# VH-VL binders against q8wwc4: the designs that were tried, part 12

Target 1, 195 residues: q8wwc4
Amino acid sequence: STEEKPQQHQKTKMIVLGFSNPINWVRTRIKAFLIWAYFDKEFSITEFSEGAKQAFAHVSKLLSQCKFDLLEELVAKEVLHALKEKVTSLPDNHKNALAANIDEIVFTSTGDISIYYDEKGRKFVNILMCFWYLTSANIPSETLRGASVFQVKLGNQNVETKQLLSASYEFQREFTQGVKPDWTIARIEHSKLLE

## First folded at step 3 (VH-VL; framework fv_burosumab)

Design a13
Fold by ESMFold2-Fast, scan of step 3:
Structure a13 (fold): chain C 195 residues (1-195), chain A 119 residues (1-119), chain B 106 residues (1-106)
Amino acid sequence: as target 1 above (195 residues)
Amino acid sequence: QVQLVQSGAEVKKPGASVKVSCKASGYTFTSYYMHWVRQAPGQGLEWMGIINPSGGSTSNAQKFQGRVTMTRDTSTSTVYMELSSLRSEDTAVYYCARDYGWEGYFDYWGQGTMVTVSS
Amino acid sequence: AIQLTQSPSSLSASVGDRVTITCRASQGISSFLVWYQQKPGKAPKLLIYDASSLESGVPSRFSGSGSGTDFTLTISSLQPEDFATYYCQQYDSYPTFGPGTKVDIK
């Protein structure tokens, strides 16, 4: 049994990992049920979450490398246009911090599921995914306000400092009759690197 | 006490239609989705579709599209499943089953209705 | 469509035996799996939900385990009333059932 001494957290926020929000979980389960019941019989929240995690790892890597042409089929055009300006202006170390290696994604959460109809009767489902990942990118502490810092030993010889960052990706699919059943990224948020 | 009581056995000729009823009691009828599941003799369970007793909205498995109609009557707390254009392959026990908390699994089942399709 | 398979398709056991039935999903379904017991001429009865949670009123000799694609139902000490067919069902997408495992008396 280990008791942690109070640490100086005056300018850093505590990040709670693995803490479930039972109300959000119940709401997510109900909406996942409604999606397969009424929109897409093949919809599986488990498979969607795994696919979203892979998409996040892939898209974040392409963003960090400024390979925007390869993102045209994955990200909504208006979102991609805004991201081009923001990402290209970032310092290289910040660009590197955008990329999440799939092996370094420590926690994935479904934030919200929105089911709605627009004014033209088109049917949409939006699923917000929040990813928590570790990065070895060297970013000034002043820029990473509120980020958690982890110390990792490499074979007990060196200590590698990793920062815990989060990013929120919103996936959208149109369920209107005759539309291709493809998910696109309609929103990308990274409060530490992208506003 | 939650109960789902189904109508009695039916014998139909190929091409006919059958309508099975399932009367619910012991809970708020409109608060739980109801599903229909069938089982051919000596075979496993097959999901047919779902109905929302509150609004009457339904969604059916692809295999039964165009042949199955699910309805409900809130005044009698009864759901109905009508299967048309019957074939010998439709010979089965048909069950109504209550959805647990909008999850997609079933905490209470009706006793089953045997539908035999024979020429 | 998520396909479920069960093994064995049937087994013979004696009262007091430990019985293990497996269910495999064609893709990951997290813990969204339930087990039903069905006796001849009767409707299925819910035994276990969320892969491992015992339904109220079900004897403690029944237990479930597993996550992702591999799931197990265990009866620690088979009783005469346990001779039945057991079905798994997933609810990560529209409901699909395993083909069933028949537990017969030896």
Scores: ipSAE 0.580, ipTM 0.838, lowest interface PAE 1.8, mean pLDDT 87

Design a14
Fold by ESMFold2-Fast, scan of step 3:
Structure a14 (fold): chain C 195 residues (1-195), chain A 119 residues (1-119), chain B 106 residues (1-106)
Amino acid sequence: as target 1 above (195 residues)
Amino acid sequence: QVQLVQSGAEVKKPGASVKVSCKASGYTFTSYYMHWVRQAPGQGLEWMGIINPSGGSTSNAQKFQGRVTMTRDTSTSTVYMELSSLRSEDTAVYYCARDYWESGYFDYWGQGTMVTVSS
Amino acid sequence: AIQLTQSPSSLSASVGDRVTITCRASQGISSYLVWYQQKPGKAPKLLIYDASSLESGVPSRFSGSGSGTDFTLTISSLQPEDFATYYCQQYDNYPTFGPGTKVDIK
């Protein structure tokens, strides 16, 4: 038997056109269909995911180096202000662990997609991306509860320990007529490193 | 037992309009988006647009913008596709197709409606 | 727009043959690809979705593989009812179809 698809909901302040919950409906969950159907026919979730992966590698590296001025065009202003305080307070080894090299990103997953209008009729799409990456930063295991640890032998006596970490980046684009078609990062979450 | 039943063949003159219907049965009509796809004789498939039967909102391929109008009637579980300013190159079989879970691919298709445009 | 190409455009085969059809996308589409079978005078029928998932009721001799830009439909042991035209379609953005591959009797 086929189940009907989830219902859409309307709020007093905003109209939410799509949402998802954490079940194994990757294809249905991402709602990319609604974006290309109604907002941008050239939108491709695959191209977006590749771009988001590149953005994650780039932004995470700049965060780890405290190069906040270079993030002003990529990260929402209020989010960047909060991140400046949190990141600056981290020990150097924790700062290093924020950075993901593109080659060390082992898995990407699309979380929630939200499509909504605000009270002034501005149109927004938010896409949550979850990244899993390896880091060689020396972080105490008690700080990284639940993280997987990998040990790689690089020779008879050389051992490199890598830890698997996850970070969630929310990308937002405004589709209101006349607005630049740029994605900005509206949320960064890293529960192991950023309280 | 999902079924999509389309209206019969049409022969039109250049400049006329045609309105093709697609009656759905065997499922909740307003729970699935409906697309229109056409196929010229001996050619491949071409996407025309999509309609949400619940709210009636539509989005059309840019090639057909201004010429195609999609509507629905929830009381009869029927979607319609009207194509205006017909040209000979609009001669094709027109299909309605049910969207699978907002994916953009089609689990059920109508039988097709042949529209012939000739002078 | 995402363009799809199929090869071969047509082929002739005998019952029992292994048939392979390829579909190539102009850009990466992950696994957002489906395969349809169309017999003369009939509407297309869904065979495979998500590049490799077999639609309910479709015989197991049909299989799909691939991701990114290169995709393959395989019929392991061709049956008389399999002579048809096969189309790939992407759904990574608005739907586009390959030009089709016609499978004829040899």
Scores: ipSAE 0.339, ipTM 0.732, lowest interface PAE 3.9, mean pLDDT 84

Design a15
Fold by ESMFold2-Fast, scan of step 3:
Structure a15 (fold): chain C 195 residues (1-195), chain A 117 residues (1-117), chain B 106 residues (1-106)
Amino acid sequence: as target 1 above (195 residues)
Amino acid sequence: QVQLVQSGAEVKKPGASVKVSCKASGYTFTSYYMHWVRQAPGQGLEWMGIINPSGGSTSNAQKFQGRVTMTRDTSTSTVYMELSSLRSEDTAVYYCARDWEGYFDYWGQGTMVTVSS
Amino acid sequence: AIQLTQSPSSLSASVGDRVTITCRASQGISSYLVWYQQKPGKAPKLLIYDASSLESGVPSRFSGSGSGTDFTLTISSLQPEDFATYYCQQYDDYPTFGPGTKVDIK
């Protein structure tokens, strides 16, 4: 809400679950239109966002299970190498918190969209996606300082406590003529769990 | 790469108002709270208040209640801090700083505000 | 508001010395304390968060310890670039800072 005030007890990273500003929305649509008009007539930011949510749910689960071999075609090699070391060193409860179930993703935001050519004339698009998701992983509150905590009553079950976490995934695709239209993850950030 | 770039130095007379800007880049502007902190010459750090760039809500330190107004412009990723009814003791360097869990991971370079007649 | 005090207010040390700075809170703040380094004419720089976690890019000679009301920043072997003022800040409530400790060359 517009009247929302920061709380004394909660000094946490802001979580955006509401309306995006109109100017950011217009910018995202214009860049999506440019991709559609000049690169790929099949491209849609709405369809991309849905696919990105699915990719996030899938990749985050594989990361939490340390199944790095299955990520080789989904995540850039250099990024995967760094993630392998970081994730493997995490306690099991922190690994579990990395995983986002598709139905627990409460908000998705599109960040930066960059369009560029390299020195050889290859065309690239990078799209940053930010995801907010709920997790019931057993993480001490002191470890997830800054996470919002929710209590959910599930039908006839007792109240279940869930924490709200965020992660940012950058997707990259090469639009050079004749290249397969594959999106790869070029960056993964999770400030609470992946330094 | 996260950057917070503040407006230039200001010289004001007692009773005037000053408005300092802080332009953010390199991250999603509306996903982080922003704080304002000041430091008088030769003195320590003093917290002034916090703004939520998404909704525009603010909370100010009691000492500045009624004199400080924090606003933001999401189209330019800029936060503003306006301090009214300036006194000589308001002479200080004013910093914007990005919130992470209540502490500050990135700081602006600071804006010197001098209040003299 | 939570009050923070630092001791000493200033100290003189030589390169290679072990320097210890303390921060005390007026009430329990768990581990919600950070340390900043400020050099003349510069903005503060984050060194340590969550009382003992070293910020990325900060030299390992810096370390933090403590919980509750008593906290310590230690520089194991002082370097020329470490001569600065050090501030603690709590984030259990709205931010408040310690008065600072100036580390000067002997």
Scores: ipSAE 0.000, ipTM 0.414, lowest interface PAE 21.1, mean pLDDT 79

Design a16
Fold by ESMFold2-Fast, scan of step 3:
Structure a16 (fold): chain C 195 residues (1-195), chain A 118 residues (1-118), chain B 106 residues (1-106)
Amino acid sequence: as target 1 above (195 residues)
Amino acid sequence: QVQLVQSGAEVKKPGASVKVSCKASGYTFTYYYMHWVRQAPGQGLEWMGIINPSGGSTSNAQKFQGRVTMTRDTSTSTVYMELSSLRSEDTAVYYCARDYWEGYFDYWGQGTMVTVSS
Amino acid sequence: AIQLTQSPSSLSASVGDRVTITCRASQDISSYLVWYQQKPGKAPKLLIYDASSLESGVPSRFSGSGSGTDFTLTISSLQPEDFATYYCQQYDSYPTFGPGTKVDIK
C-alpha cells in the first residue's frame, strides 16, 4: 500500500530482502507486460534483470578505474561527461567503492519502467534497476551516512569489514523500427558517492 | 458477472478465411487486453496474439504473422480474430481470453470449433 | 521462445490422493507462471497465478510452488471434480504453455 523509495538507507542489523511493496511489484509487472506486448515479443524481465546485473558489475568496475573511453558505447554521452568530473575527483578508496563484484551483489530490484515517444516519434523504454552490494573498500562510516556496516569473520583469525551500498542504473533502449536492439545506460545514481 | 461469448462452429475448405467473434460483457471492455489461444483436437494450448480494445493495437505470435488479423468494435464490446489461408493444421478450438495487464487469462470464452477439411 | 515441459504427461489417481504435477521452463522465469485446469469440452480455468497465489474461488486443496525454472502444482486431496488436464503457462515473455498433464480416474 505504500510506495517504496528506490534508494533506501539501511540502519537495522537485520535486513529483509525481497519485494515488500505489492503496489510497486504490480506496476513493474504491468510495464514489463506492455514492453512484451507492444515492443519485443522476446523480452523477458527476468533475463533483462540478469543482464543488467552483469552490466552493473562491468560498468561500475570501469568507472572505478576511470576507463571512460571503454564506456562510450555503454553509457549515454551526457551521463559519461558528468561522471568524468565526479569520479576522477574521488579518493582512491571511494573509487574502489563504486565497483561491485558480481558475487557481492546482495539484492537487485526493478524500479520504475518508463515507456514513451519523443517528439520525433521514436519509441523508448527506460528501466531503472536498483542494486545493493557489499564493498570491502575502506571508507570512513561518517562519509557514508546511512550505510550499513557489517563485520565478517573469515576463518578464526580475521574479521573483514564490509559496507552495504546501493546504486541505481537506468537502462534505455530504442524500439523504433530499424534501430539496433542495444541497451545503454542513461542514468547512474549513487547517493553516497556521486551525490 | 464477466462473460465472453463466442460465435458458433465453422467448417471451412483449405485456402478459405474464418472470422471468429467474442462478445464481452460484465466489465469495461476497453480496460482489459484480449488474447486469442487455440487448441487442436487432443493437443495443447497455443497462444496466437493480443489486442488492446482501447486503441485497437495488436501483436501476434510469429507463427501467425501475416495470416491473423485481430480487430474490435467498441460499440458492441466485441473482439474478432480472422485467420486466412486456412490449412488442415488450423483445425482447432479457438478461444478468446481476457487479461488485465499480466499476460495470464482470468476469463475465457467457451471456444469456437473451426474445422478445415475437404 | 521460452519452452515449458510438464511431468508426468498423464497419471491415474483415486479420490483422496495427493497429486503433484511438475512444470519446467527452458530459462529462468522468476515466479511468472500460472496453472490452468481444463475439463473435457470446456475452456481452461485459472487456478494459480504468480506461481503460488490461489485464484479467488479456487479450493484450498490446490497449491502452487516454485521459482526460477522448476514449478509444482499440488492437489492435496483429490476430489471427483478434479479429474481434468492441467496446463502451466509462463508470462515472463509472450505466453507459452506446457503440453499438459492429464489426471485420470484409477
Scores: ipSAE 0.000, ipTM 0.468, lowest interface PAE 15.8, mean pLDDT 80

Design a17
Fold by ESMFold2-Fast, scan of step 3:
Structure a17 (fold): chain C 195 residues (1-195), chain A 118 residues (1-118), chain B 106 residues (1-106)
Amino acid sequence: as target 1 above (195 residues)
Amino acid sequence: QVQLVQSGAEVKKPGASVKVSCKASGYTFTDYYMHWVRQAPGQGLEWMGIINPSGGSTSNAQKFQGRVTMTRDTSTSTVYMELSSLRSEDTAVYYCARDYWEGYFDYWGQGTMVTVSS
Amino acid sequence: AIQLTQSPSSLSASVGDRVTITCRASQGIYSYLVWYQQKPGKAPKLLIYDASSLESGVPSRFSGSGSGTDFTLTISSLQPEDFATYYCQQYDSYPTFGPGTKVDIK
């Protein structure tokens, strides 16, 4: 969180091999095109993804600290109410694992993009973002069964064990004439920490 | 072979309207979006808007809101761009260009010169 | 709106020369960039899409590279028919074009 970019230490870590489904890539591209073509000329999937990563890092940190009042403008009220109950009941190490540092987000993926109109003629776009991030939080192995574990070696011979976690955040925006053009988080899923 | 053929050059007075046509052939007309792009003499390219030939929905650049109207005729595989309240700075070559879901253009019409002069 | 700049604005070259043209975006656009060639009095022609993919029928002497904000179009051995103006265009948002690079004969 330093305002100046400090010199980063060299790190060595195991990598996850994978690839995007070509059908999902095409589908995402078509829907992103439709958003910029018909709804928002300033929409950019690249810029949205960067903003979503920052929102995820920010929101996840506030959740880990139980600062729910600061999330009222960013997270849907019904979602925040449910999260407050679940998060406050978590052990401190699990709460710490909810927080993702921006520099520890190793992969982002766009899930479903939904474009729809309701019975009142309101226009909505929902974009599901999946984030994969590393955490140094000490979580019991039984809680994270099936989670990937990485050993990170720093250039100074330090070795640190980190765990790979994923979270899915659904962003929603209403395009109805006269409505504020703000994105809100309409769903948060974290199967390892928030059942 | 894919071909986009545009109407001929037009000379208009300030305040008039011009309607340029673009006839498509060699592919299924309704499977591809069509864009309009213009180029003033000696200048670069400027995007004007997009039309979906299937359904007829359109979206135009902010600069042209209220002055540009895009339409299509599926029976003749033709798209139209009408620009009203013409000004001298509207003097340009107007192009139609085909797009397959990406926002870039694989085929272009030959261009229509529109000259606005008294 | 995403702004694109091209460098140089113009250049003079001889047949057989290697020519490089750059395009810079005001924000990251992944690989969502295309290159067009426009000859005097003619419509633009698609050369490269997705930053580096060669369009069918375009000679292999044309190549594109780059990602994010910095992109390059290279002509490995300039031919007489390559004297033209080259434009980059982004499609991460609604389309915007670079100002063009004019390639003239020496």
Scores: ipSAE 0.006, ipTM 0.567, lowest interface PAE 9.7, mean pLDDT 83

Design a18
Fold by ESMFold2-Fast, scan of step 3:
Structure a18 (fold): chain C 195 residues (1-195), chain A 118 residues (1-118), chain B 106 residues (1-106)
Amino acid sequence: as target 1 above (195 residues)
Amino acid sequence: QVQLVQSGAEVKKPGASVKVSCKASGYTFTSYYMHWVRQAPGQGLEWMGIINPSSGSTSNAQKFQGRVTMTRDTSTSTVYMELSSLRSEDTAVYYCARDYWEGYFDYWGQGTMVTVSS
Amino acid sequence: AIQLTQSPSSLSASVGDRVTITCRASQGIRSYLVWYQQKPGKAPKLLIYDASSLESGVPSRFSGSGSGTDFTLTISSLQPEDFATYYCQQYDSYPTFGPGTKVDIK
């Protein structure tokens, strides 16, 4: 299927210049997106998607390293508590597969955008983002049923197998009067690793 | 140009507290995590903890038993590390170091010598 | 906590020598290992990250290899400015350092 040493999938190890922690950048972009989302969702979705992609790369790396304390401001408390148990119990190769390098994210899709009020009158906006990314983590083939698999040859010595995985991150903001207008990650799903 | 400039040397008595500062410049302060690492004379490097300058969230090594407090001031692009209940074993050079994002350090402060002596 | 050990603890070498320093982790750390160089009275300097990637501005005589638990730093042709202490550090979890390897002049 995939040609060995395909140009579009071959990566040279490099220092990623300009990559920094996206926390404040994502917050600023998400807040801006919210204002625009009520008038021009097409334009706003594109901008939000880019910010969410940065957040995904950042959060997934911290999860793979079990640095949960650094995620407290980005991920809802109950979600983070559940993730601690699941991620900590994963084998090292599965933990490695959770992490998405920004350069390895091949496709991003904006899913449902929902606006709702709960029974207490609190207002929420949820935006579901889906990411497809390549990983060189050594995951057993039975775990990757239905996943796309690529063979990449680095130089003339080794063949590196890359798998295409997907993850869904749901971003939520509460508009209740008096609540900080910050976006948090309210759901993280990874069908191959966390379910 | 990225620079991390730390406060000057301190001499303290056992039981006292010390607060070391690290002023960052040449980059967006809130976009990189900051770590604190110490080194006792003639000894190796020891990780103390990490702070997210954007949120103020911290994670500290258990060895310091709640004795270490890390804070930041975004208006001055400065991180602080306060170590209380000082012992002679706390005599060390204390470094701040910028996280290039995965938990390794691309820029270091010049170090602050803290001497604990009666 | 993940413990790192280094060998040798110290070595003596001459300019032009090939120097090899090893770092071993108490458990698998994938490729999440870095090497630092430290000279007396100075802060450490990043040499190699992600086990084998050379930091910008670091001479090509430095190289790193390994994965899992066993890692190596190699200096292919030792120069006068290379006499220093070298530390490995893992970042698969919260950071921990090796005890260091001192490279002295022979």
Scores: ipSAE 0.006, ipTM 0.571, lowest interface PAE 10.3, mean pLDDT 80

Design a19
Fold by ESMFold2-Fast, scan of step 3:
Structure a19 (fold): chain C 195 residues (1-195), chain A 118 residues (1-118), chain B 106 residues (1-106)
Amino acid sequence: as target 1 above (195 residues)
Amino acid sequence: QVQLVQSGAEVKKPGASVKVSCKASGYTFTSYYMHWVRQAPGQGLEWMGIINPSGGETSNAQKFQGRVTMTRDTSTSTVYMELSSLRSEDTAVYYCARDYWEGYFDYWGQGTMVTVSS
Amino acid sequence: AIQLTQSPSSLSASVGDRVTITCRASQGISSWLVWYQQKPGKAPKLLIYDASSLESGVPSRFSGSGSGTDFTLTISSLQPEDFATYYCQQYDSYPTFGPGTKVDIK
């Protein structure tokens, strides 16, 4: 038994596909606590993470189909403008690779959580979500950072080659009194397809 | 040794206010958040709110919004919870509890019985 | 609000029995669940945190398991001093508690 609270208390579970960083885990826990304690009592990082995973599957599909009009309320305006140019310029096979099927998302982690006030006293929370997903899209294999290729046995002796890709989506919400409690995507990164 | 010592039992009439104290010792008072939790006789536990002893920032459960005020005095390492406009349904044992790590409690005060009756 | 339910509401068992208490959450809470023991007239005492981690000083006969929505507290060999009510609590959002399970020793 100890009398003082240490910075790290608990055993961190190791995840084979993507190492769970103990320092990041501690930061995430502290920030999640501060959000429900002082910003939104109903906030749950677990529920948020599941919702973010659904949003990723949905938004990535709309991006791959160039349905930008349907993204206007989900993605920050300036971000969407930049994405329209980048995505429209992609070959069809690269566009198809942007789409993450919910069933093919193999790992999700929470990156940085930022809690801050702007110059006008508006309150913001930004949560970075990192997703790893499998795709059958026909994209040239290149030995670049984080590139992985897997073979999946389908039924009898059939095999299907799938590529593991990662994407980082940053979600932002304004907690200022009177503001609608909507999450908006403020950043999208895809190291293979988008910068 | 960590201790949270609360003020004694109170009997109040409906409409009155009650202020319960919780004096901390055995650790750095400003390094841990403090929560208030109540328990009606024979019933379960209900979270009321949280206070940061360092900055004094508070946040209350929606059910108690407008009726509960939490404060602290760093010179005496004491947290206070004041509940106003008391009703018979507020009859309960009120506990202060130290936040061990972001939402659960490792040390609890002994409890303060507040009885609201005419 | 995240609601917790416990089963059974109460039980009677003999010394030496294995006792299991279940806690269910209305939504996924990962492993952010603790168990408290409360003896009559006393404040609750932390037994298990992070669903399965035993608090220092708590006897090894107590164990916790589960993740997501379903959690279990197990007492492998009930002792006379284990007469108490057991509460689960989640901390994925603002704290909410289960209704408690009262354990009476026959």
Scores: ipSAE 0.527, ipTM 0.813, lowest interface PAE 2.3, mean pLDDT 87

Design a20
Fold by ESMFold2-Fast, scan of step 3:
Structure a20 (fold): chain C 195 residues (1-195), chain A 118 residues (1-118), chain B 106 residues (1-106)
Amino acid sequence: as target 1 above (195 residues)
Amino acid sequence: QVQLVQSGAEVKKPGASVKVSCKASGYTFTSYYMHWVRQAPGQGLEWMGIINPSGGSTTNAQKFQGRVTMTRDTSTSTVYMELSSLRSEDTAVYYCARDYWEGYFDYWGQGTMVTVSS
Amino acid sequence: AIQLTQSPSSLSASVGDRVTITCRASQGISSYLVWYQQKPGKAPKLLIYYASSLESGVPSRFSGSGSGTDFTLTISSLQPEDFATYYCQQYDSYPTFGPGTKVDIK
């Protein structure tokens, strides 16, 4: 249909400037090396990951508060439009569970790294970051199928029940000559809350 | 409409205890942390502690450890702050304030004046 | 504990004036700073969160800026209803407040 054809006309070709391995950890290292070698010699995946963790904490809090105007510079326009509808429809306890405190992020992982050129010759890098965090938000167990429940201390002798949630944020940067070197969030996924 | 309605003014003698209540309405009580903040007459704001209404866990500011007890009753959507061994310098307006998840406050109670005098 | 200082402690201004209040933290707090307005006999009201984000319903003459340790609240054209005490608060750790800045009529 006409709606399908615009997507096909905007096809993006994936071009890898080296070889890839089936083992995910090897592929991640190779792609990080390719970014360093061919795009940006100041790039560090470790330093990027720390920055992404800070961005996740900030953006997730703004999403939980439905403060979408403040996300316009950080999140891709089309992604933000979709998130407005999904997030505003959530119950308040689910909205609160979207927010990750920096000190409650228990693990971060780098997912897939995509390097590609579009048909106009623009160069892009997408880095998927996965975050696992604890929340005290009161969400029914039925809503959090597969989530782990923990008893933890808050830095005193009191014990609090917390739930482990995960979220995936994809960061994109354009490396085309003359373009500002800014990272933008191109995808936000939360399997328990934003499906 | 979110509202936090606090109990009325109290006058206590030194050494007594006071228990202030804060009843929440207009939202899911267990989905937001609640803080207690006080303000002595003509002075600034001072954080006292935080309670999770869901699990009942609390963290009290170091200055108030041993004297402050925070509790909640989920059946009435009410949080409580009890301050023991009252001194004249505890004379203040005590506020409950809703945490919009992690440390800043979008709704405040009207305040409860606690006067400690002999 | 993170300590906050505000300057000036008080100021006198006229309607239409540009007012700037500063808040400094004893250590880096990124952008985890909020500003409140408090009128006599009332609870504080949220104005700015995340250092520069205007709370819904707050007039656009209010703005915040800064990151790390140095922050400012600006009122671009002071109105009669703006005479109040303004407090900064950090939330990078457990909340602490600045001592407040009182804005009086000149």
Scores: ipSAE 0.000, ipTM 0.432, lowest interface PAE 18.4, mean pLDDT 78

